# Designs tried in a protein design chat: VHH binders against Putative ferric-chelate reductase fr1B (fr1B). Part 11

Target 1, 128 residues: Putative ferric-chelate reductase fr1B (fr1B), of Dictyostelium discoideum (Social amoeba) (q54wu1r34to161)
Amino acid sequence: SNYNLQWIIFNETITIQVSINKKAWIGLGWHCQGCQKDGPMENADYSIATFDENGQGYVWDCYQENDPTSQPQNDTVFKGAEDNIISFSGYQTDQYSIMMFTKKLSTGDTVGDHILVNGPVDFVWAHG
Below, E stands for the ipSAE of ESMFold2; O stands for the ipSAE of OpenDDE; V2 stands for 0.75 times the mean of E and O plus 0.25 times the DockQ between their complexes.

## First folded at step 6 (VHH)

Design s6 (from w3 with Y53S F101T; framework vhh_8dlx_2; at its last look DockQ between E and O 0.01; V2 from the best seeds 0.00; counts 0 for: pae E 15.6 > 2, placed apart)
Fold by ESMFold2, look of step 6:
Structure s6 (fold): chain B 128 residues (1-128), chain A 123 residues (1-123)
Amino acid sequence: as target 1 above (128 residues)
Amino acid sequence: EVQLVESGGGVVQPGRSLRLSCAASGFTFSSYAMHWVRQAPGKGLEWIGNIYSSGSTFYNPSLKSLVTISRDDSTNTLYLQMNSLRAEDTAIYYCAKYGTTKIDLTSGKYDYWGKGTLVTVSS
């Protein structure tokens, strides 16, 4: 349905609001420009909001969602996203899903129009 | 059980000031950053600003000149001072305890947000 994104950057943090007018899992991915150390592989950091059966929201960085059953471990490397979410709220009903969170920017993140151009809102995952 | 209760909303004339408060319980208030968020009719959520446990504040740049966030850790109370209110500031205002770690919100419309307090700026 409709996926709405707003974001605000302050100094060392970014605050992101995402909503969709359906009951869905929400994902937001971006690329860390200037963070590649090794070969030219396209890698993405992402924040994923999931909701339990009561509509309670949770948000995860890539490396904090290690479930070997659900996550493939091929030769693709993921870089540098430990727990840098400093705040989160998320709510879900039968008609909408909303998340809002504040994240500390890492030393390799580019603030402003470069991040917006290079990565925000790369995908949406939805589960009914 | 985390509880956040906003108060101080109401109908105000343009150009006036209003102070909202948020009473917090069920967690160590002094250890967490606190946030204010609003939602105008028919619009998405808009972040107003936050205040860290240190007392440092950060604001949405579009609102920075209009708002001041403060906290009183001795009474577990968060405040939002709004000045020079305009019709576009009509919204439901929420205080929020975002997690400083993952897995910190419960279910429901207002679990780690309050129920909100309505501010109507109208002649």
Scores: ipSAE 0.000, ipTM 0.114, lowest interface PAE 15.6, mean pLDDT 59
Fold by OpenDDE, look of step 6:
Structure s6 (fold): chain B 128 residues (1-128), chain A 123 residues (1-123)
Amino acid sequence: as target 1 above (128 residues)
Amino acid sequence: EVQLVESGGGVVQPGRSLRLSCAASGFTFSSYAMHWVRQAPGKGLEWIGNIYSSGSTFYNPSLKSLVTISRDDSTNTLYLQMNSLRAEDTAIYYCAKYGTTKIDLTSGKYDYWGKGTLVTVSS
């Protein structure tokens, strides 16, 4: 796969980089530990990168409710949730898309975020 | 053991339609969202779309071809209907169980995929 995922944990934060060898938006999601049973995409925390016409990337803090009819939405649409992306970067060309973002492993946002642990994690991804 | 077996691929002319199938076994199919992805020659993987257990669908907004994903939970079968096929749709098509990457200290691998079925669109 040309989908590349990298991460670094430092000072209670995690920096994640995702890249693909195509011009596309990028989505990365994860469940809380043991929460995969809620559904493969439901009740999941997402970071979604979009790019403008100049190739500038934006990473959105998103969440998908435990609703099989739903899709990821910006955290801010959910009452009590916040945008907890500390920093981000993204760049896109006709042939390449990359996003990076930093987030606390535990943001304290109990509505829109899931805690990331330094251990096995199942990531859900999408692009287009 | 989870198994996914794609079928229905072949050689078709541009403008034609094709319906791919994915036979699933080894898990409660009706409880999982399923994905279609493809890989064109010399290209990276492209996500086509998914269908939730509810039947709701989500598609790659960059798709140029008309596609419809459906499922039959009574037969544990996932479908991909493709219409107005173009040469650019030539690829190996895979079904995948909710498109995940498992990461731990030892490895990072994709979740369950089939072996794929080849679709060739050419005159």
Scores: ipSAE 0.021, ipTM 0.272, lowest interface PAE 5.8, mean pLDDT 84
ESMFold2 (binder alone), look of step 6: mean pLDDT 80; pTM 0.795

Design s7 (framework vhh_6qgx_2; at its last look DockQ between E and O 0.12; V2 from the best seeds 0.00; counts 0 for: pae E 13.0 > 2, placed apart)
Fold by OpenDDE, look of step 6:
Structure s7 (fold): chain B 128 residues (1-128), chain A 124 residues (1-124)
Amino acid sequence: as target 1 above (128 residues)
Amino acid sequence: QVQLVESGGGLVQAGGSLRLSCAASGFTFSSYAMAWFRRAPGKEREFVAAISGSGGSTFYTDSVKGRFTISRDHAKNTVSLQMNSLRPEDTAVYYCAAEGSFTIDLTSGEYDYWGQGTRVTVSA
């Protein structure tokens, strides 16, 4: 992967920044504790950044079910899930894409979100 | 600065065992799926085994199922390949690979980083 990933935890929230040296959408996901039984892409909480024609980024709160044939979908399509992105920023050029978002470590949602623990995280990265 | 360094290769008799190790550095190890590939003499590189970032999912090519086991140690940033019941046809240079994208086929050669390889020779 050709990306830069940084994060900071503050006041029960995490702010994550992801950048890539290309014009692309950006996806970052993570599994929950005890989710080892799942496939590498499945049952993962995703934050996905898209960009408009002016380079303005938008970060979406997404989730991929435990189904290898499934792809990340907006959390709002799942019963009991909400959009839990507190804040976001993103910018894209022809050569560079970056997103930043803030989310609670624990959103309280029982679907669509995985709790982030301060420690090693099994991140899933994607772009296109 | 990214490095994948394989070790553990060598000469072994058929039916014997080897344990390959790959030491990873220069990237967030836990965020990457790790894999082993091999290239036999005169053949193209082929997928052998892969393990997800968390280590919870493993994948094997059919010919090594039941004989090879891939594992990873997050504390040491290593991925290992335990090779049992080795056969002459397992003779190859074995390569360690790392991939952080969930959009790839782990059995494909579309990995971000590659090691230089370690040679395994299985004699009849």
Scores: ipSAE 0.006, ipTM 0.248, lowest interface PAE 10.8, mean pLDDT 88
Fold by ESMFold2, look of step 6:
Structure s7 (fold): chain B 128 residues (1-128), chain A 124 residues (1-124)
Amino acid sequence: as target 1 above (128 residues)
Amino acid sequence: QVQLVESGGGLVQAGGSLRLSCAASGFTFSSYAMAWFRRAPGKEREFVAAISGSGGSTFYTDSVKGRFTISRDHAKNTVSLQMNSLRPEDTAVYYCAAEGSFTIDLTSGEYDYWGQGTRVTVSA
C-alpha cells in the first residue's frame, strides 16, 4: 500500500492532501512541536475523513484523548471535537481514498498579551 | 534488500528489564519511521511504540507509556526499545517495523518491512 501526504502552510492555515491506495477512512493527527507525550495521537488535534455510499467525503476536526491505537467504527463520534476546518474535499473509489482540507493552525490563536504562532508539527495518521 | 533484525529478547521475571534492538539495512534509515509491534499468543499484532524518521517524535500505546522508551541511533542504523517494569502482560513476540512514509502509521497492516521477531517472556 502507498500513502501520500502533502501540505502547504499559508497565513496561519494549513492545507493538507492525503491519499491512500485503498478504500478506507483516513485519520491525520498533529502533535505540538516538542511535546513529550507517551501515546500516539494523545492530546493531538485530529482530522477524520469518512465516506458515504456515494463516495462523498466528510471530515471532522476532533481531539482524541488517551486512545491512540483504537479507531472508531463508522457512526462513532469523537469526544472533544473542534470545528476549525475552513474547507474540505474528499473522494473515494474502490481503488483509493483522498481528502484535502484547510484548517486554522491551533497555535495561531492570540490570547491576551500572549501570542500563539503557528510552527512545525509532527504528523501521525491512521486508517481503517 | 531491506533487512530488520531484532535482538535482546528473553525470559525475565516481572518487574525486570530488557532492551530490544533492531538493526536496519537496505534503505535510507533517516527517511523511515520505525516502530515496535507485539503479538501475544492468540492475538493480532498490536502497536507498542514508534519513532519518527528524524527521531524528534516518539509515540507509545497507553499500556507501556512510562515503562518503555523507544530510541534510534542514526550512526548505527538501529532502533531500540528499553522495557522497564515488565509485567506478565508484556509477554509477546516483538517485531521491528519500518514504513516508507515520513508520517508515522499506527496501523500494523500498513508497514512494509518487518523483522522476524524476538520473543519476550515475562514470568510472574
Scores: ipSAE 0.000, ipTM 0.160, lowest interface PAE 13.0, mean pLDDT 65
ESMFold2 (binder alone), look of step 6: mean pLDDT 84; pTM 0.852

Design s8 (from p12 with Y53S L99S Y103T S104L T105S; framework vhh_8dlx_2; at its last look DockQ between E and O 0.01; V2 from the best seeds 0.00; counts 0 for: pae E 14.5 > 2, framework grips, placed apart)
Fold by ESMFold2, look of step 6:
Structure s8 (fold): chain B 128 residues (1-128), chain A 120 residues (1-120)
Amino acid sequence: as target 1 above (128 residues)
Amino acid sequence: EVQLVESGGGVVQPGRSLRLSCAASGFTFSSYAMHWVRQAPGKGLEWIGNIYSSGSTFYNPSLKSLVTISRDDSTNTLYLQMNSLRAEDTAIYYCARGSYSWTLSPFDYWGKGTLVTVSS
């Protein structure tokens, strides 16, 4: 399977698009300054955007990347921290999945490159 | 060992309110985000909302006006207040601990669930 990750930075925002040539769910994670997952972890955590096998999109907040993978949850979460999602959309057909969102950049954002597909999961944050 | 025990379920009539509890043990409760999730019979999971250690809450937009999540860190207890219950709110209600390291699963531990039946 092939995937494509694109982004553009404009006026302190980043717009990210991920597409995959298959019917799958995908997810994208980014580190957000000023938000953190509760518990004995570092002071800053990741926010994650995903969508399910039916094309419904979600924003998960304050989750850290890990090795294990699981099936996506079919729900919607928004966080009121420094890293605000301005827009989010997902679209899926039998042969194509696409996720697009725009968020406000904050200082200290950390980059990772992972794309989530049925099975083993990668989270992706592109910073440029 | 991490344990989450829900209580407060049962049979209630439509239009009534119900408060569920989740007793937590085996971990530092005050350090974790906590979630409520429900599953109607024969249906998939539906996320209700969460609460961070800071007290900040987020809710499923379709349920936002009907539910309130709170926590008491001195008693290691998570709460779900549900108002104006309807038959479609019949479900098993679970509490779940937020995961720090999951990529697709926001939860690493689940309770056993408590059944809420809304029936006249």
Scores: ipSAE 0.000, ipTM 0.125, lowest interface PAE 14.5, mean pLDDT 61
Fold by OpenDDE, look of step 6:
Structure s8 (fold): chain B 128 residues (1-128), chain A 120 residues (1-120)
Amino acid sequence: as target 1 above (128 residues)
Amino acid sequence: EVQLVESGGGVVQPGRSLRLSCAASGFTFSSYAMHWVRQAPGKGLEWIGNIYSSGSTFYNPSLKSLVTISRDDSTNTLYLQMNSLRAEDTAIYYCARGSYSWTLSPFDYWGKGTLVTVSS
C-alpha cells in the first residue's frame, strides 16, 4: 500500500493529511523526542481515522502505552488525558482513504500526547 | 513549474452564492484529479471534495449539498460553486492537485488560497 503524508504548520498548530490507496482505516503515530528506544508502537501518540458506510471520516486522538501487548486507545480512557484534535475531516471510497486533522504542536496533554517538533519525526504507519 | 492560483474570494452576505476558480499551469491539467480544501479561522484544514479527470466528483458528506466542483480542461480551470453560504463557511479556500501516481490519490500541490468571508 502507498501512503501519502503532508502537513502544514500554522499558529502553533499542525494540520496533517494522510492518505492510502485502499479502503481502510488509517493510523499515524509518533513518539516523543528521545523516546524512539521504546517499542515501535509503544508509548506513541496516534491519530486514527475510521470511516462509516457513507465514507465519512472520523479522526480519533489516541495513545498507546509502553506495553507491547497494548493497542492504541482513545486518549479519554487515560486519566488526565484529553481529546486534543482541534478539527478533522476525511473521506473514503473503494479506492482510497484520506484523513486530515489539526492539533497543537504542543497540546499540554502530558498523558496522551507527544509534542511534535519542527524536525525529523519518525512516524508509525498503521491501517486495516 | 506547477502553479495553482485561486480567485473569486471576497466578502458575501449569508445566503448568497459564490463561485471560486483555480487556474492551473505547469502540468497537463486534464490528466489530474483536483481537490478543494478550506481552513476556517482558528481551525484546521477541511477537505471539501475532488473531481477526477473523468469528471466524476466526490464530496465531503458534510458539504455535498452546498457545493459543486467542476472543471474546464480547455482553460485549465477548476471551479467550486458554493450556495446558501453561512458564516461557518468563512475560510481560506485552496485548490490542490491530486497525485498522478494513482488517479484517486490525494493532492500534492497547493495554491496560495483565496479568502471567503461570509458576514451580514
Scores: ipSAE 0.026, ipTM 0.397, lowest interface PAE 4.9, mean pLDDT 87
ESMFold2 (binder alone), look of step 6: mean pLDDT 85; pTM 0.848

## First folded at step 8 (VHH)

Design g10 (from s8 with G98D S99Y Y100G S105K P106Y; framework vhh_8dlx_2)
Fold by ESMFold2-Fast, scan of step 8:
Structure g10 (fold): chain B 128 residues (1-128), chain A 120 residues (1-120)
Amino acid sequence: as target 1 above (128 residues)
Amino acid sequence: EVQLVESGGGVVQPGRSLRLSCAASGFTFSSYAMHWVRQAPGKGLEWIGNIYSSGSTFYNPSLKSLVTISRDDSTNTLYLQMNSLRAEDTAIYYCARDYGSWTLKYFDYWGKGTLVTVSS
């Protein structure tokens, strides 16, 4: 049971691929050093990939814990001033679950990836 | 000592509704977001949804029309209401505490789970 995380930075964008060697859903979290804090903690963004019976991926977008009214968006290319999400894709086979996303990289951001997979739950944190 | 105890599982017929409970102790329940997660036999974990300390909820899109999560902070209890149960909803259901961090999405405590079997 294994998971892999890859990223590439290109022209002020970051593309992140998460692959899991299992048929699973994938959760991915992002935090921003320059993001406005709400109280004593920093904000975080979260994206979830789910898959249907045919292996087609559905991506659900970023939400911040300090904005619980934010709603996930299904099967959408995301482009917003605040989150700078450019694209999502996901696919699942009997062996693997894969998601990729691209977002605009802001000065001072770090890559913090929280990967929720078929148990046990694993979290990955990377600095970039 | 943090403790989470799920209850309300059992054998139910397809099409019925069921409410699960999670009794929390050992921490200030009202300050934490809480999650429901399930695991079908021979499969991995599937996130169902969460509820923030404010009472706002987020759901797994494939399950949103079938479930409702609520909480009662006065009794330290988390609830999962499930409607129109299907055989594919057969699973062990767990409640889990959010780590309590704005920057880190992590489940730091889990209950032992409660089994729901949907069969005719």
Scores: ipSAE 0.000, ipTM 0.118, lowest interface PAE 15.2, mean pLDDT 62

Design g11 (framework vhh_8dlx_2)
Fold by ESMFold2-Fast, scan of step 8:
Structure g11 (fold): chain B 128 residues (1-128), chain A 119 residues (1-119)
Amino acid sequence: as target 1 above (128 residues)
Amino acid sequence: EVQLVESGGGVVQPGRSLRLSCAASGFTFSSYAMHWVRQAPGKGLEWIGNIYSSGSTFYNPSLKSLVTISRDDSTNTLYLQMNSLRAEDTAIYYCARYGSFKLDSYDYWGKGTLVTVSS
């Protein structure tokens, strides 16, 4: 998928923007201290943005225990809105999807260079 | 050196309009997407919107009816037009050029301009 990733670190927070030139949901994964055991996607948290028919974005938090091919939208890993997201915005049209969120950085957290992008039928693991 | 300097903030009454400017220098302004972000007292950063080098704009849906972002590449200036200001629009407004995704990277950020919407 064609995508653009941008971020900024400011005042102990990280703001990440993901833009995709298609109508899709967007997932961003990261690792935390004590969470990762093996592989880049194992024991990762995901923030997933979905969009309604008016283009309004919503964010959900998911946890993946082991399988890097697990779908973030699978009910077993879906937790709802993420408590540690300070702010979120998302917007979608027929031609693009944009997600931006701000998250507090904590000790041991790293923003991995990977992101999940999925359209109606595609699942893509992407990295910067 | 890259610099972003916001201006145009101040005290305004509810319902009025205000236009903020961001003067960019030290890079090829026309080649970069530019963003407006704000931070209300005691709250986190809130993305307002962006404008790509092509002129395409994208807005926070919660703010879309209240703001317009534009750019003048001939003067290296980014603008944020705000209409129907509300008390909750009180914030420091930042102009930003976001970097490419990579751990431990950052890109350029202005010092901000304060907008106070009061009684």
Scores: ipSAE 0.000, ipTM 0.149, lowest interface PAE 13.7, mean pLDDT 63

Design g12 (framework vhh_8dlx_2)
Fold by ESMFold2-Fast, scan of step 8:
Structure g12 (fold): chain B 128 residues (1-128), chain A 118 residues (1-118)
Amino acid sequence: as target 1 above (128 residues)
Amino acid sequence: EVQLVESGGGVVQPGRSLRLSCAASGFTFSSYAMHWVRQAPGKGLEWIGNIYSSGSTFYNPSLKSLVTISRDDSTNTLYLQMNSLRAEDTAIYYCARYTSWGLSFDYWGKGTLVTVSS
């Protein structure tokens, strides 16, 4: 499935836009200095966006490798490094899923190429 | 010599629309992503949005319902359409070139002032 990742760094903030050519949830990871996690996302931080039946986006931080009880949050509630998210916007159609967010940069933070995509059928982990 | 020249600013009443232009010269305009940034009096810089060489646009979520960015590569011109202007939109508006190789803004215009006042 096609996906597009774009970002801009400006005034110590990074604005990231992720779009994918399918109806799915989106996860984007980045290297975070001091963000210690075990497993495949070790030393990384990431946000996950999901969508309701009207295409409205919601986001939450994924701090646990296995978390079937995690709750999606609106763009005003985050934990840990996600508390630095200044704004979030997301929307979805039958053909596209789009997520955009702005985050404060910390020393050592870099945008990553770890994209997580999960549709009704598949879970996809993408590496650049 | 790279040049970016904004135009179209001025005094406008609340609720009105305004379109700003940015005339580019000295480089292959169609190959670069272009951005709009503003600075209100006494405030920091606020990123408005961008348009990539492909024509894809991305906006500051706080502003997305109020602005549209477009480009005309045949005339080397970047546009910012603003609707439903409010006093809070009073600012100097800048056109900036973004380079993906440097992941940075390397050239800015001098800006055009928009004053929203009754």
Scores: ipSAE 0.000, ipTM 0.160, lowest interface PAE 15.2, mean pLDDT 64

Design g13 (from s8 with N50Y S56R L104S S105T; framework vhh_8dlx_2)
Fold by ESMFold2-Fast, scan of step 8:
Structure g13 (fold): chain B 128 residues (1-128), chain A 120 residues (1-120)
Amino acid sequence: as target 1 above (128 residues)
Amino acid sequence: EVQLVESGGGVVQPGRSLRLSCAASGFTFSSYAMHWVRQAPGKGLEWIGYIYSSGRTFYNPSLKSLVTISRDDSTNTLYLQMNSLRAEDTAIYYCARGSYSWTSTPFDYWGKGTLVTVSS
C-alpha cells in the first residue's frame, strides 16, 4: 500500500502531512523529552489519527494510555500546545486518509538534520 | 556509530511462534523508545508497535493480539514475540530507534532487517 510523508515550511512554521491511499487510521510517533524519564511522560510521544463515517479526523495522545481523562481530539491543538504544536487536522475520503499537524519552528530546529526532504517517502505508520 | 542488528528470522510453518531480537549499540539504549516495523514482499512498510523507555507498549491494533514487544535494557536488546504465524506474516522485519526530533519521522535509525518466511 502506498503512503506518503511531506512537509512544508512557511513563515516560521512547519506543516507535516501523512497520507495513505485507503480508508485507515494513521500512527505518528516521535521521541520526546519525557520518554527518557521514569514515570509519566510529558507531551505526546505517539499519536494516532482515526476517522468517523463523515471523514472527520480525531487524534489520540498515546502518552496518556491508562489515563481515564484521555479523549480523542478533532481539528484542535494537541494538549502540548505550549510545545509549539499549533494545530492538528485529519480527514478521510473513500480513496485516502490524511493527517496534518503544524508546529512552530524553534531556533534549534534544523530541517536538514531531522526532517525528510520534499517528496514522497517510505514512512513508518500503522493502518487498519 | 548507532547500530541496530536484527536476528531470529528464518523459514517457519504456519501456526508456529517465533521471537526476533534486535541488538543495539552506539547509544544509551535505555533512554530511547524502540519500534518494530515490517515489509511484506511487494508491499509498503507496516508499523507493528512501539515500546517506550519506561517499558510501556503500544501496538498496531490489527496486530495487537498476535505480537508482544519487550526490551532488556541490561543487554541493550529489543524483542518481538510473534504467535500463530500466518503466510501473511512473511516479511522483512526491522527494528528502529525512536526519533529525537518533533518534526521528523517517528524513527531515525533502522537495522538492515531479518527475513521471516511463513510457508509449508
Scores: ipSAE 0.000, ipTM 0.140, lowest interface PAE 13.9, mean pLDDT 63

Design g14 (framework vhh_8dlx_2)
Fold by ESMFold2-Fast, scan of step 8:
Structure g14 (fold): chain B 128 residues (1-128), chain A 122 residues (1-122)
Amino acid sequence: as target 1 above (128 residues)
Amino acid sequence: EVQLVESGGGVVQPGRSLRLSCAASGFTFSSYAMHWVRQAPGKGLEWIGYIYSSGRTFYNPSLKSLVTISRDDSTNTLYLQMNSLRAEDTAIYYCARTYSPSGTFTIEFDYWGKGTLVTVSS
């Protein structure tokens, strides 16, 4: 497939890797399904990875409403809108793009059957 | 009896490299995914990375550029290569076996070694 997803849960954190078999940006979003948020990606938190000409990754933290991006960060701890993201790494070649990040889990969070539960939320994928 | 025995720790200077080993016995090593985990003094456990039975790896992004995990199924041995060691890498390093050889689901550890101490100091 054009993208692949892996994750691991350890010590109340989840580390997620998304890889795409093309030279593209990677977007990953979380939404609250059925909790006053319309559509799969409306009112969701987003993490977007972009890459420079040398293949180095940068992560952008996007708020749910109108502000498109915060400051980009490169292979460092970045702070999402909810301060849940601990670390990020990204890399790109002509054949693939990879993004990895680590996020805190609260009580009741779990990843099973490809659903992250912090309230009823799902992974949402986008690529350019 | 499942056993995991870490070795290779010791006192090393900053900037050096070190390779840790984990000798596995009592189970079909080639059928299991394996993890490296560490605990620095006064800190919680920190996951380092994971290697599938196929040899495919998945790393903590904070550590990805500094470590490599590999395995030799013919000798039932798991390895952790660490480069550019820093004082904050001082920790007890553990290898652990997962219940699930599949990395696409929640993973839990059923066996751990006793650990090997790495001290990075000048």
Scores: ipSAE 0.000, ipTM 0.211, lowest interface PAE 13.7, mean pLDDT 64

Design g15 (from g13 with R97K S99Y Y100S S101Y T103G S104L T105S P106Y; framework vhh_8dlx_2)
Fold by ESMFold2-Fast, scan of step 8:
Structure g15 (fold): chain B 128 residues (1-128), chain A 120 residues (1-120)
Amino acid sequence: as target 1 above (128 residues)
Amino acid sequence: EVQLVESGGGVVQPGRSLRLSCAASGFTFSSYAMHWVRQAPGKGLEWIGYIYSSGRTFYNPSLKSLVTISRDDSTNTLYLQMNSLRAEDTAIYYCAKGYSYWGLSYFDYWGKGTLVTVSS
């Protein structure tokens, strides 16, 4: 496959790894069960990994509004357990992109994954 | 039953190297991807990397220059080689069996872990 998605749930946390066989940015979303599924990232919390020219990864934790032109907020510094994301790492080469992050789970959370890959436009759904 | 038993942990000085082992039984080891994960005191789980049945590896980018994962399918053993150990590498190290279902990947079994303490 063009991408590999793995996750583990342990002690009220989830650790997710995404790897893709291309040089691209990666988006992974948390979907709320009652939200509309009319757009790629509408009504979902998501994290985006981007990479610089040296392959260093950076994470942006976003809330997607009903506006496809909205820009992710850059937040590469985490405030520990109070943030949506506890830890993050990412790396890219000419042949692949990989990211991994850990976040706290809330009671009733649903993991519906939206994976976005920049060029060509790839939008995929995954579930736990 | 599936069993994963880590070994090789202990106290080691900063800058040294250490190799951890994971002995697997109860499943066809050669057919599954295997992972290493660690947990430092007071921290969450940190994925280290994995190795597919083919021998292809993927690493956590923050650790890629410090670790090597390998496997010996003839002895059902997974290895983690760690170099240039730092105090921040102090953690319980776990091996985990990869599981794939409907194109999604999970960890379905874990060992009990082995403690590595890096101290001067």
Scores: ipSAE 0.000, ipTM 0.112, lowest interface PAE 15.5, mean pLDDT 62

Design g16 (framework vhh_8dlx_2)
Fold by ESMFold2-Fast, scan of step 8:
Structure g16 (fold): chain B 128 residues (1-128), chain A 119 residues (1-119)
Amino acid sequence: as target 1 above (128 residues)
Amino acid sequence: EVQLVESGGGVVQPGRSLRLSCAASGFTFSSYAMHWVRQAPGKGLEWIGYIYSSGRTFYNPSLKSLVTISRDDSTNTLYLQMNSLRAEDTAIYYCAKGGYSWKLDFDYWGKGTLVTVSS
């Protein structure tokens, strides 16, 4: 497959590994079902992995509003890696990109992902 | 065939301004969000910002005061205006096509244009 997504839920945390068979940025989105709305729609959190010329990974937490018709309520895009993220590892070569991270699950969070890459958008849902 | 071609890079002195362009073809430009991304020598990729089809913009908070993104849908052109250039702005600047739903869905990238800021 073009990409491989695996995750484990343990002790109120989720560990996710994403592998992509190309040199790309990797992003994962979270939906918080039941969270308080700041505006007309619920907002999603995104974690993005970027890579330097040596293949070392960096992770950013991004706040995203999915309603394109609403006025922007938050102009913050990037958060530090310490926001919600307990651990992170990322590595990239010319042939693949891999990231693995652990984050805390919030009350009401669902395990559903929108995979964001330097290529076609894909959407993945977890099944128990 | 989707094509993105960046231009406008070069050597500039600190404190000056520079405008980069991205010429897009092979898709309905007016229907998609567009992104600017850069990579400084020896460093990782840094997302600069994007512009929706509606003209709404979002910026990396660390760069918000230094850049402006705009678009001209009549000419299929994306722009990045940079002001008060610093040595740390030396980088290859890339144009990227956005996906369908989210601002960080990157479908296609340009080849980039080099900006060197030196005294």
Scores: ipSAE 0.000, ipTM 0.126, lowest interface PAE 14.9, mean pLDDT 62

